# VH-VL binders against o27280, part 476

Target 1, 266 residues: o27280
Amino acid sequence: MDSMNVPEVLEIKRIVEESESVKTFIFSWDFRREVRPGQFVMVWDFRDEKPMSVSLIDPVRSEIGISIRRVGEFTDRVHGLSEGDLLGIRGPYGRGFELMGRDILLVGGGIGMAPLAALADEATARGMRVDALVAARTADELLFLDRLEAAGVNISTCTDDGSCGFKGFAHERLLTLEENHDMAAVCGPEPMMFQVMRILDERDVPAQLSLERYMKCAVGICGQCCLDDTGFRVCAEGPVFWSQELSRVREFGRYRRDPAGRRVPW
Key: E = the ipSAE of ESMFold2; O = the ipSAE of OpenDDE; V2 = 0.75 times the mean of E and O plus 0.25 times the DockQ between their complexes.

## First folded at step 21 (VH-VL)

Design Bh13 (framework fv_bamlanivimab; at its last look DockQ between E and O 0.93; V2 from the best seeds 0.89)
Fold by ESMFold2, look of step 21:
Parts: structure tokens; C-alpha cells; sequence
Structure Bh13 (fold): chain C 266 residues (1-266), chain A 119 residues (1-119), chain B 107 residues (1-107)
């Protein structure tokens, strides 16, 4: 625990260009510090520190990949880095996804596909059948399609503008899929996850959903990642929650919180 | 199934430039890169650089930095390599190849473009 | 830059022979190693990636092994269509680099 709470300074080994706005940063990693799909790390650029999902877990090559979308000042600085530059990494933290059964459905929106890509690799390595519904605004923003295809994942796509696959939202595409699944894993914009969760609950498919909330400590001390109604801390009891756990949470799908804890609309 | 089709053979004078095209047929580039690899007569293979067409970012082997330019046009699924200040030792077959960003291997390859530099 | 050294530079073999080609990296490249076959006048063809994974459509008589710095391509029963030049390639770090090639020719 104590070594996980201190950032390790690591060299960026390779940068993968996933899209105009998303890069995957690959680091050498000592897997005595085990990492599970759905866990997160805190990335430190020597000025600020932000939580990021792990998208690649490769013990054979001793590598970990962290996918980062350029959305603000911190991520702009990180996207400006080159191979050979340094970042601090704390973790991993949080509860990851749990695999069960033989048939899994992944539903990912935008950067939310990052932890699901890691999960897909593990699921296929276990011999599970993996279906993935990958959503984005436009075709050029669909993430990890080539990697998922190489892993043998059965892919369905949807885009808001119809430029690739189904024209529309992920939950609308999901209604047209007639598959029996033992479980589902969902990550993406919270409004999308809410609608997808409702459909999966109606179908009696166990679902795990990965949430994003503001974090500082990552170990449950500061309370900045708490959810209404339950006292759940996203960094400690999540970020992955079962749909049953989230059904008891008033705020899910309805609002988010800023760094000061104030309610803001999605 | 994606295939890479390159432009035809070129004969050039020293000091000039050449621009070779590489068009994907049967698909688009998606997140793959396009690398350029050359082979002088009777010699081995030499990586020159690559571009990621989705982002437009290119990188070059240091040996070629300053006289090679690699570009891509997503709308036509075509990549280009331009080599300037040609010398006789640039006589080679120039290949494009689809470049997996994670594995770093090459598959498929274009058919190659022979470039002869002579006065 | 990571230098890749193949051995032998050439060999002569008969149909049915077992052929072994080695490749050494100047530093560890884990399993970031690929093998290609090239016939005269043709582009290279990917045979093996990740040191030991067989590319789709490649006959099972081809196999790869090794990790770190030392790698081997084996053809267990040489066929007439296997007379070609073979290259290893590392992809752990750019610039990507190739071995100098091994020509396999008819004895």
C-alpha cells in the first residue's frame, strides 16, 4: 500500500496515436504491482495529478498503457510530451471489473472504451466470447477498433452522425441486439451509462459500470469522490460498481460535482 | 482485405526529388500507420519513417531527417513519400507498408516503386 | 539504434531439410521481433510476429522462438517455394531495424 501511494517517475516508452484527441502512453511496468482492468492510476506531470484509466496491461512485455484524452490544461501538457519524457504514476487504485460466465457485452462511449479494451484482452485470453458496442460522435473518434478486432472481439459500432455503423446513441443500438450475455461492462458518458443500465436491468443482465468523479488522494481519505445517498467513494469502493449498487444512488445519470463538491448538470 | 498500391517506377537526375504514392484499396487506414522502407539493389531493408494518417503526425529516421517528407490524405486513403536532393545511392525500391502502432510490424506491403537516380 | 545481426548470411539446402536462421539484437527487445520472407522482385511477406506468433495463412512448418536478444526462425521441412531471403525486424524502439538478411538457396 505505502509504495503505491508515492508516485514512481517513469519514462514514456511509446506513444500510440489513437485519434486526433486521444493518445496512449506506454510505460515499462513491474507487475509485482498487479493491475486489473477497471482500476485507475494517478498521473502526475510534476504540477498537477489526475486519474487515468489503464487501457493496456501486458505482463509478458512488462508494459502498461494509459489512454488520455486532450480536454484541458493538464491533458494538453501531457499530450505535448514525447517518448523519453517523464511522468509520475501512483497506483493502481480502485475496484476493477469482475469477469463471470462465458459471454460478455462491453458498451463503451468515447474514452470510456479505454478500460474496456483492457478488459476485452483479459476476457478473450480466458476464452470468453466478447461482444463490444463502441460508440462515438463520429467515425474518426471510434477507439480501439483495430485492437479489438485483432483480439477476436465481435464489434458493433454507432456514431451520432452515422458515419460508421448505426446512426444514433449506444442505448438505441443496444435495443436492436438480440444476444444472451452472462454479464456486461459499461463505461462512457454518464447519461449514456444510465440509459444502457436501464436496458440491461430490464433484460436481467448483470452489469458493471465505471464512474468518473473528482479525485485527489485516490485512497479514500479526502472524500472528494463521494456519491450521494450511499457514502460510496469512487476511488475506494469503485470506480467500478454493479448496477444494483448504482440503482441506490440518486445522483447517477442526473448531475455531477465540480472540485468544490457543487452539483453541476451533465 | 486492404491492399496497398504504389505509383510507378521513376528515373530521376541527381539533385531532383521524387514523390511516391501509396493508396489503400478495399479499406481505409483507420488507426494504422504507413511506413516507408527502401531496398537498394542487392541490399537489405531500411526504415525511412512513417505517418499516422488519422492524426497527420509523421516521424523520420534520423538519416533521412531534412530531405524526406511523408504525408497522407485521409479522403483518398493515400500516403505520400517525397525524397529530395537525390543522389545515386538513393537508387532503390521504395515500399510502403501498413504499420501496427502496438506491434510495430508491417503487413501488408505495397508492391514497391523502383527509383533510379542517374545523370 | 538497435542493431540486428542474422546468421548465416546464406545457406544451401535441399527440399525436406530442416533450416534454422538466427537473429541477435544488440539489446533486449523482449519479444518485439518479426520475421519476413522475400522472393526476388517481390515485397517482403510477414511470417512471424511477437517472436513466435504465426501470421494467418503461413504454413505451420514455419516457427519462431526466442526472447530478449536471441531469436530463431525454423523451417521444419523445406519446400521448393521456401527458397528466398529471410529478414528479422525489431519493433521495440524506433528506428525500426532489420537484420541484413539470410538467403536460402537450392543445394
Amino acid sequence: as target 1 above (266 residues)
Amino acid sequence: QVQLVQSGAEVKKPGSSVKVSCKASGGTFRTYGISWVRQAPGQGLEWMGRIIPRTGRARYAQKFQGRVTITADKSTSTAYMELSSLRSEDTAVYYCARDDQYEGNFDPWGQGTAVTVSS
Amino acid sequence: DIQMTQSPSSLSASVGDRVTITCRASQSINNYLSWYQQKPGKAPKLLIYAASSLQSGVPSRFSGSGSGTDFTLTITSLQPEDFATYYCQQSDYDPRTFGQGTKVEIK
Scores: ipSAE 0.824, ipTM 0.915, lowest interface PAE 0.7, mean pLDDT 89
Fold by OpenDDE, look of step 21:
Structure Bh13 (fold): chain C 266 residues (1-266), chain A 119 residues (1-119), chain B 107 residues (1-107)
Amino acid sequence: as target 1 above (266 residues)
Amino acid sequence: QVQLVQSGAEVKKPGSSVKVSCKASGGTFRTYGISWVRQAPGQGLEWMGRIIPRTGRARYAQKFQGRVTITADKSTSTAYMELSSLRSEDTAVYYCARDDQYEGNFDPWGQGTAVTVSS
Amino acid sequence: DIQMTQSPSSLSASVGDRVTITCRASQSINNYLSWYQQKPGKAPKLLIYAASSLQSGVPSRFSGSGSGTDFTLTITSLQPEDFATYYCQQSDYDPRTFGQGTKVEIK
């Protein structure tokens, strides 16, 4: 509790099955450690450690939720865990979303909806009008629709295969929507975010975008998550960035660096 | 709004099996689960287990482990509960209900299926 | 398993009465407590979730309170249609468990 850098061993209280590949793990949380939507925690399974976004923040129940997509060895192990099992959690880290205005647009793709779901809860609790554009490859991969609806969010869906909502990508659906908002929050595949940001800029809608990069230390020391040219550290100056900040980042939407520091195209 | 419609009443002999269906209409299950709850005559409510139709994963109460099987067919929006090795004590009304994974409340409920086990 | 104990098991009341039903959990269940109403030959109906949240479409005369282990369902002014059996249900732990029920009868 004293140091945010010390993992706290927590019991998995509940597991929510969001989709075939995504689970939300719910933990009791001491809210003396403040957490904001858009921040991340480091999840430790006593073998490896990975950054994960917080998807649920419930100060009434003193609980948080962490949504994890099954994508590799670490997440395979975590997805094999049961309620009552233990995980190490340290954080939260990074810069979260800032809410402004009265009308907010959320644009999320896949697991990118995780931090946006938490943001939606906060926004609606503040009495804001929230519109959410939820994107996924297929209907079965759309996340958090039930939570969003329960919170009073106006939802628009799009899927690559047209199995639910608009057939196409998030930026294509966004082009069909003429409404302006006071602010937008975006999280998902970087190519999606790049296109969405361009549209929002053209519409003069202030936008915040959450980036994903390889993070090792989470405290801005190792430099593994450093963005080219700007020197922005995703774990420290981010992961949430304003569109104006990202406009200065050459690699945004174009490439990322792998654990070895090599450029990898999106 | 989602409605749950269950299959009709069943009369079974001891040792046999019964399979009850629960069809969702007016919407899809999405991320919700389907829980099965039974109620013996004049008794309270007893949770048997649940399935997340989206993933196909089921969980069971220990009391029924090995004797109950809960399945779901997403293409028909139908959940099933099969109870084997029936006993007279299994005589009850069996309900399906939509299960909120976050809140854990049940809403809506099916109309119930009466299962009578007698020689 | 979490044991849910309701009190009383039954009560008699008149139209217009204030009715209070309590539910106690064998251990803390935070606020993961729901209340249901069941009439003879019918399925249970959700009234309250998260201990105090009124389900959509449920009359405001119904209210829930409590946290941890002790919970209360209150009907401020009993109506003729409210004579039924009421159940509490915890959803903090598996297996989900119900109280034994409280039958509200007409005096």
Scores: ipSAE 0.916, ipTM 0.951, lowest interface PAE 0.5, mean pLDDT 95
ESMFold2 (binder alone), look of step 21: mean pLDDT 92; pTM 0.948

Design Bh2 (framework fv_bamlanivimab; at its last look DockQ between E and O 0.87; V2 from the best seeds 0.86)
Fold by OpenDDE, look of step 21:
Structure Bh2 (fold): chain C 266 residues (1-266), chain A 119 residues (1-119), chain B 107 residues (1-107)
Amino acid sequence: as target 1 above (266 residues)
Amino acid sequence: QVQLVQSGAEVKKPGSSVKVSCKASGGTFRSYGISWVRQAPGQGLEWMGRIIPRTGRANYAQKFQGRVTITADKSTSTAYMELSSLRSEDTAVYYCARDDQYEGNFDPWGQGTAVTVSS
Amino acid sequence: DIQMTQSPSSLSASVGDRVTITCRASQSINNYLSWYQQKPGKAPKLLIYAASSLQSGVPSRFSGSGSGTDFTLTITSLQPEDFATYYCQQSDYTPRTFGQGTKVEIK
């Protein structure tokens, strides 16, 4: 078994086209290397390396899936790959989601649904009742609906343009739902997560949120993903944080650091 | 539940083209694909290709590359399969089927479209 | 391409019989194997997916087993409506490929 810090060159077994901008790449995986929903891997295309969330964990088939949104040069190259092509994968890294209770609420926006889809599979396999609020700008950007339904997840959709489900933002839709859950897992645009966290806090629903920051080393050394005031490293102490932890993070929902370390607004 | 309804039977001459439609009713394709499978008289099933209507991207079996074109119209929830340069060997029932991208199974199927190629 | 070989090509059975059909892949396809039933003049119907998962609405007398290269479809007690042709299909690789079919006829 290779060290978790050494990229393993893996063949792309299958590619699932989730949307026009999102593809899921499926790889054979040695599950002696455990992976949890919410953890991430570093994907290497032999030129550059980027952190990506695991969206599929299948111990039965010994496969994992990594969902990647096309947003830049690196992801553009990756989206140009075909089944049978190779990628380097190292990890997994970070703290994943912790499941508790019987009823779980998932709130995801855009590509943020990737780790939540994996969490949904685990939760349903454990016999938990799973409700998912899936948000996107448009209907065509809603992700993993078919997977979630197949897993027995109760889905509510939300789109900015009203093309599917509730017209508006995820936190607005959440306000219309009266049911409380034992736990919530949230992942998506940080402004969305910030609003959702506030609502969940008011309802006394324990919540875990997955943050995204610029990551370089993935092993807590370089400090590029450090959060202000707390010194939390997203790659080490996260990317999954409890709401209580994030309440101590001044920058959460307000700004982030760019690759140069400069503060940029959301 | 989604149902797939295909266009009617076709009789074509060698060298001509045929275009078969497959309309989804009772729902949308969402992230599913649409695969086309044909079956010659008394023969087995042969996969021709697949389209992901959501993205418009299609893949074809090598045997049919250059002769088959699969398209989809999301606004009408309809997929199309066009086969050109028809020959007698293309006489078959052509099926569309919903294609699960994760599992790769086909469900449901259209009722099939009989295409007869004869001089 | 992955070759799927079914056995037997045809069989005769009576109502109440236990029927077993096998499908062998030319290489490992994990559990990406589906079984279909087709009656004359009708489209195929999905019975089993993921090698052993029973499709919703399919009678429990149908079951699938296997992984890797060897798979089996079993009908525990054949019913009159089960006389048909059965196909296996692999979905681990593109192109998708089918077995040649097994015709189950009345004895």
Scores: ipSAE 0.912, ipTM 0.949, lowest interface PAE 0.5, mean pLDDT 95
Fold by ESMFold2, look of step 21:
Structure Bh2 (fold): chain C 266 residues (1-266), chain A 119 residues (1-119), chain B 107 residues (1-107)
Amino acid sequence: as target 1 above (266 residues)
Amino acid sequence: QVQLVQSGAEVKKPGSSVKVSCKASGGTFRSYGISWVRQAPGQGLEWMGRIIPRTGRANYAQKFQGRVTITADKSTSTAYMELSSLRSEDTAVYYCARDDQYEGNFDPWGQGTAVTVSS
Amino acid sequence: DIQMTQSPSSLSASVGDRVTITCRASQSINNYLSWYQQKPGKAPKLLIYAASSLQSGVPSRFSGSGSGTDFTLTITSLQPEDFATYYCQQSDYTPRTFGQGTKVEIK
């Protein structure tokens, strides 16, 4: 509908400095517009508009949080903003995570931990047992550890350089962890997610994985977020997919497409 | 469980400065902040400022802007508060406290550092 | 700055009494309100955060309520170790500000 295509201008209420490169921006939010973990919003800085995952969902305080890694021109400008400054927000969009059972495994790489932090809050509020494998290149890039700990999440860490926890990749650490979970939720670099998905499938653990693709409309009409072979629109049928759905997607973990539609390697 | 251990009591002359340390043991700061709060004799609690050790970014209460400097050393898990141009009104116990960036509450607190400003 | 006003400034009570302390903010602070206990010569200790959430390790006789501008700390069945000064603190706005304190004394 028309309101979903037009950003609402909201004031930045608070900024949480998660790491040198990641900030969480907190906004007042009217929860007549329901928000679920795994959904995303389009953030508009009055020049460009980019999809960002919701990392905090707090109906009691009427707040949402959006975590943004500084990686380029748009995110550099947003990171330069202060409390009281304005951003445009439209959404939420997409299909979020579905919780099942009593024991959940979260596997997150880098900023991919953002939607998983929101999911962890919901899972613990339901009384589920939550294990999280948090991965990054270095210790200083591990995200949400203190927040997850406060929520009662059981945390395992890995870093590429070994500066904190297991030295190596997330899928390597996963092989050394206990296997008894009712489901898993995975978000991070797509090569990591592919390797993690293979292990979880071998363990017969139902898994949901959150994909990132270029987006323009965010409501499923422009085709910019479509996946090869299936026609799935990441903004409409995803961004969260079951591993079974992704088994039909040949590009997953192999390559991606740039905004012009050109195939590029991961 | 993380504990905050502060440096010992100080007696200072007016016009000088004091630097108080706050070391975390049993863990690291990670993404928590470290706030400084003071309490004059027989008085309540007054927030002075905060640093986020992971980023090095500090913020100060307006009353102390220009006189207080808060820093941190991630490698030693130690934060510092330096207050300059001391006056007798600065006589207080100075506490550091771990600061949750989301909730804004303080837990745990350091044991406090008594600073006396007298001639 | 948000002014936090506690009432009463002091009170006398006996072991077993129910004690209530109020805290009023000069503007709405949602539920960004914490309560601390401080004994003489010691650092404050967090009791309650988010207006009503009990900190781990704090006895269940402590409870908090309120939102917006008006908040209450309640101690049911006061114990000898509860004689102390209590502070509220808001964290919705910078700078963080404290109430002036409420001293709870043995009668």
Scores: ipSAE 0.797, ipTM 0.898, lowest interface PAE 0.9, mean pLDDT 90
ESMFold2 (binder alone), look of step 21: mean pLDDT 92; pTM 0.944

Design Bh3 (framework fv_bamlanivimab; at its last look DockQ between E and O 0.93; V2 from the best seeds 0.87)
Fold by ESMFold2, look of step 21:
Structure Bh3 (fold): chain C 266 residues (1-266), chain A 119 residues (1-119), chain B 107 residues (1-107)
Amino acid sequence: as target 1 above (266 residues)
Amino acid sequence: QVQLVQSGAEVKKPGSSVKVSCKASGGTFRTYGISWVRQAPGQGLEWMGRIIPRTGRANYAQKFQGRVTITADKSTSTAYMELSSLRSEDTAVYYCARDDQYEGHFDPWGQGTAVTVSS
Amino acid sequence: DIQMTQSPSSLSASVGDRVTITCRASQSINNYLSWYQQKPGKAPKLLIYAASSLQSGVPSRFSGSGSGTDFTLTITSLQPEDFATYYCQQSDYTPRTFGQGTKVEIK
C-alpha cells in the first residue's frame, strides 16, 4: 500500500470541547495529502483503530480537526488524552461530498454534523448560500452551531425534547423548510437519513448521504464495510453516496450490521 | 447579539477573596468559553484562565493556579472568577471575555470590574 | 509560555499618518494572532483576528499581516479616534498571552 495506509503519529495540538460527549482533536497536517469534506480517517490509539469524521479542514493553518463522540472504551481512552499526547492517523479515505450549484442544504443529526461542518466551510468559501438543519436529542447536544454561524450559514435547529428550535425529528422540520436548494448533504442516524432522503427525492433535490458501517481496513480490501445488494464498500465507494445509488440498497434504513456481520434492526 | 455584564467594583482587604460575576445577555454561552483577563493600573493585559461553560472544564495560567477558581452556571448564563489570598498587586480591572475555542480571540468583552486591595 | 513582544512601546503621530506596530512571538504561532484597541477606561476592542482578518465594523484603514513569529498592524491614515493603546494576543498555545502594548499618542 502507499504511504497514506500507514498511521502517522501526530501530536494533539488542541482539543475543542464541543459538548459533554464530543471533542474535536486538532492536528498539524501536511496537505500534500489532500482532504475533502466527507472523507474519514482511521484514528489509532496504539491499541485499537477506529474510523472518525474529519470536521475541520484548514489548509491555511495546515490543520485538520477530527470530531469524536465518547461512546465506548476506545473513545473513552481518546477523550482522556491531553494536548501534546500522541495519536496515529491514517488516511484520508473514502469519497467526499461533491458541491454543485449555488444553494446547498445540510441536514445533520448528532455527530453527523462533523463532516457537514467541514463541507459548510468549503461551501461558504466558494460563495454558496448554505442552509443547515442541525438536529440532536437536546440543546446541549447540538453541534457546531457557533462555528456555522461564524461561517455565515443559515441555521435551523431541531431537538427531540424541544429544548432548542423545532421540537421533533429532522425530517419533520425539513417539511417546513424552503425547498429551493440545488443540492443537499445529509449525515446522521441512518433512520433519520432514510426519512430525509425520501423527502428530498420527492422534491427532486439531488442529495448526497454519508453512511456509517463497520470498518477494519479502510481501503476496501477486507469486505467488512460492504452493503448488501450492490457490494459497495463504504470505505472505498463511499462513505458518501448519491441518493440514486442508495435507492438500490435494500438494507439502508431497515437494519445495520454489528462487528460480526449480523443483521441488527435499527 | 451577546453582551457580557460584570458585577460592580469591590474594595477588599489583603488576604481575602473576591468573586466577580459575568452574565451573558442576548443569548447563552453555547460552546464559547469565558476568559478572564486583568489589567493593573497603567499596565497591560494579563490572561488568568477560562472556562468552557457547556462542559464545566476550566484551565488557568500557571501564575494563578492555586489562587483562581473559574466556574459557570449555564442556567443563569453567568460565569464567575474567584481570586483568593489577595495582595496589593492584585489591584486591577478584571474583564471577562467570550473566548472562541477554535480561534482563541476575545469578543465581546465585559465592561470590567475594578478590584482594589487596600489595608 | 509564548512571549509576545511589541515594538515600539509608544509612538507619537499626527492625524493622517501611517502607523505600523510590530509583534513578535517567541515561537511560531501560525496565524493565531489577534489585535485589540483599548481606550482609557474602556474594555479592549477586537480589530483583527487570524493575523489579517478584519473584524466586522472595523474601518478598512486597519490591516494586519504576518504568520509564524512576526506580525504587523498598520493604520494607513490615522484618525483622531485611533489614538489608543494597541495589544497583540496569541491563541495558538495555552496560556493565551498578550504583548505589552503600544501607546499611540497625538504628536
Scores: ipSAE 0.781, ipTM 0.889, lowest interface PAE 1.0, mean pLDDT 89
Fold by OpenDDE, look of step 21:
Structure Bh3 (fold): chain C 266 residues (1-266), chain A 119 residues (1-119), chain B 107 residues (1-107)
Amino acid sequence: as target 1 above (266 residues)
Amino acid sequence: QVQLVQSGAEVKKPGSSVKVSCKASGGTFRTYGISWVRQAPGQGLEWMGRIIPRTGRANYAQKFQGRVTITADKSTSTAYMELSSLRSEDTAVYYCARDDQYEGHFDPWGQGTAVTVSS
Amino acid sequence: DIQMTQSPSSLSASVGDRVTITCRASQSINNYLSWYQQKPGKAPKLLIYAASSLQSGVPSRFSGSGSGTDFTLTITSLQPEDFATYYCQQSDYTPRTFGQGTKVEIK
């Protein structure tokens, strides 16, 4: 099967309820098709197709997990599915995270923690020390805490309402942390990532950030996920970018394009 | 570490209902579920159902569907199992246990609640 | 539903003995298999999860092995406190199901 063109129909083995709005769908996976944290797959419910991050990679069990936030019609349908139901999956696509050094910092917001959770598993398996700053609006929206703890990750939390951990935003919490890391991986709301990147740059911490854009083809053909000025395609050159690359992207942290290609502010 | 403390023993008549509580102490449930497992005298373990307190969603074994209701109160970190239309065969020790959604194992367990159904 | 069959249903052993309990699933459950120990009047206690992962605080004399349909719990050297009933449990499918139990008695 051509992973670039044809979705594979897979049975949902298990569903993990991460929060009221997020579910992780677990599938059997043929690991002859390699997948890396930070890559995404296209999920097809036989009506529509959407890009989703891989949040679980388990070569031992031959399973992957895809975490999906309920945000619209497509995800509403998917969240209505049960174990044993079918979905189409094609991929993986895009550039994933690269691990380097011994100490890694993960900074995630909301559903952005999905690819970082997978990265955390890989990092800890490699014997790296992993610190994770997990951000959300409220305590009930913090994702993957139990899973991260079980993996040996040192977790710091922050919530907008102060219901758990530091009251404030991720970049504010980061400013209170004086530890240096060999690298950082960041994923979440783009305004958050923008602020976090600035802090990490000032601290000379190499950082990788995962962007989200409207993606249609996932194979670098349609151009709908192109970033202004650079011509970077999020589905091909990304979604993971180094901070140096994003520094060249004018729209980063400032605006995005909607499905019609119009500029919309964050 | 989380500990689960269940309500006390119950003696019920056939046709009545019983509601057992399971309170978490020493922590919160977070994304974990709470499963209920019962054990009749001298018998094995039987899974009844599970709730994810964070979301309030529950799943039940088919055998108990329509007769068991599992609920949770996040504010008090307490889960409940209500079994209706009790019969003598429902005489058992009922356990709550923390349910790992990824691994599916149960840990820790409550101390158990003895429910006796007799005329 | 997945049927879990333990063998034997009961066994007699002496302190210091090597004890082996098997659990067979009616179909593949990958490595989603846990082992529990239960003593009379007490709740079950988790020993092994993911077929071979030793739960924190559990003595190293306990070990689990297997994948797919056949699993084994091994006690390398039985201790007095190990006389109990042991259960396997699959967590790959809903409903969760247990083996019928294996009672380890003193010889």
Scores: ipSAE 0.911, ipTM 0.949, lowest interface PAE 0.5, mean pLDDT 95
ESMFold2 (binder alone), look of step 21: mean pLDDT 92; pTM 0.945

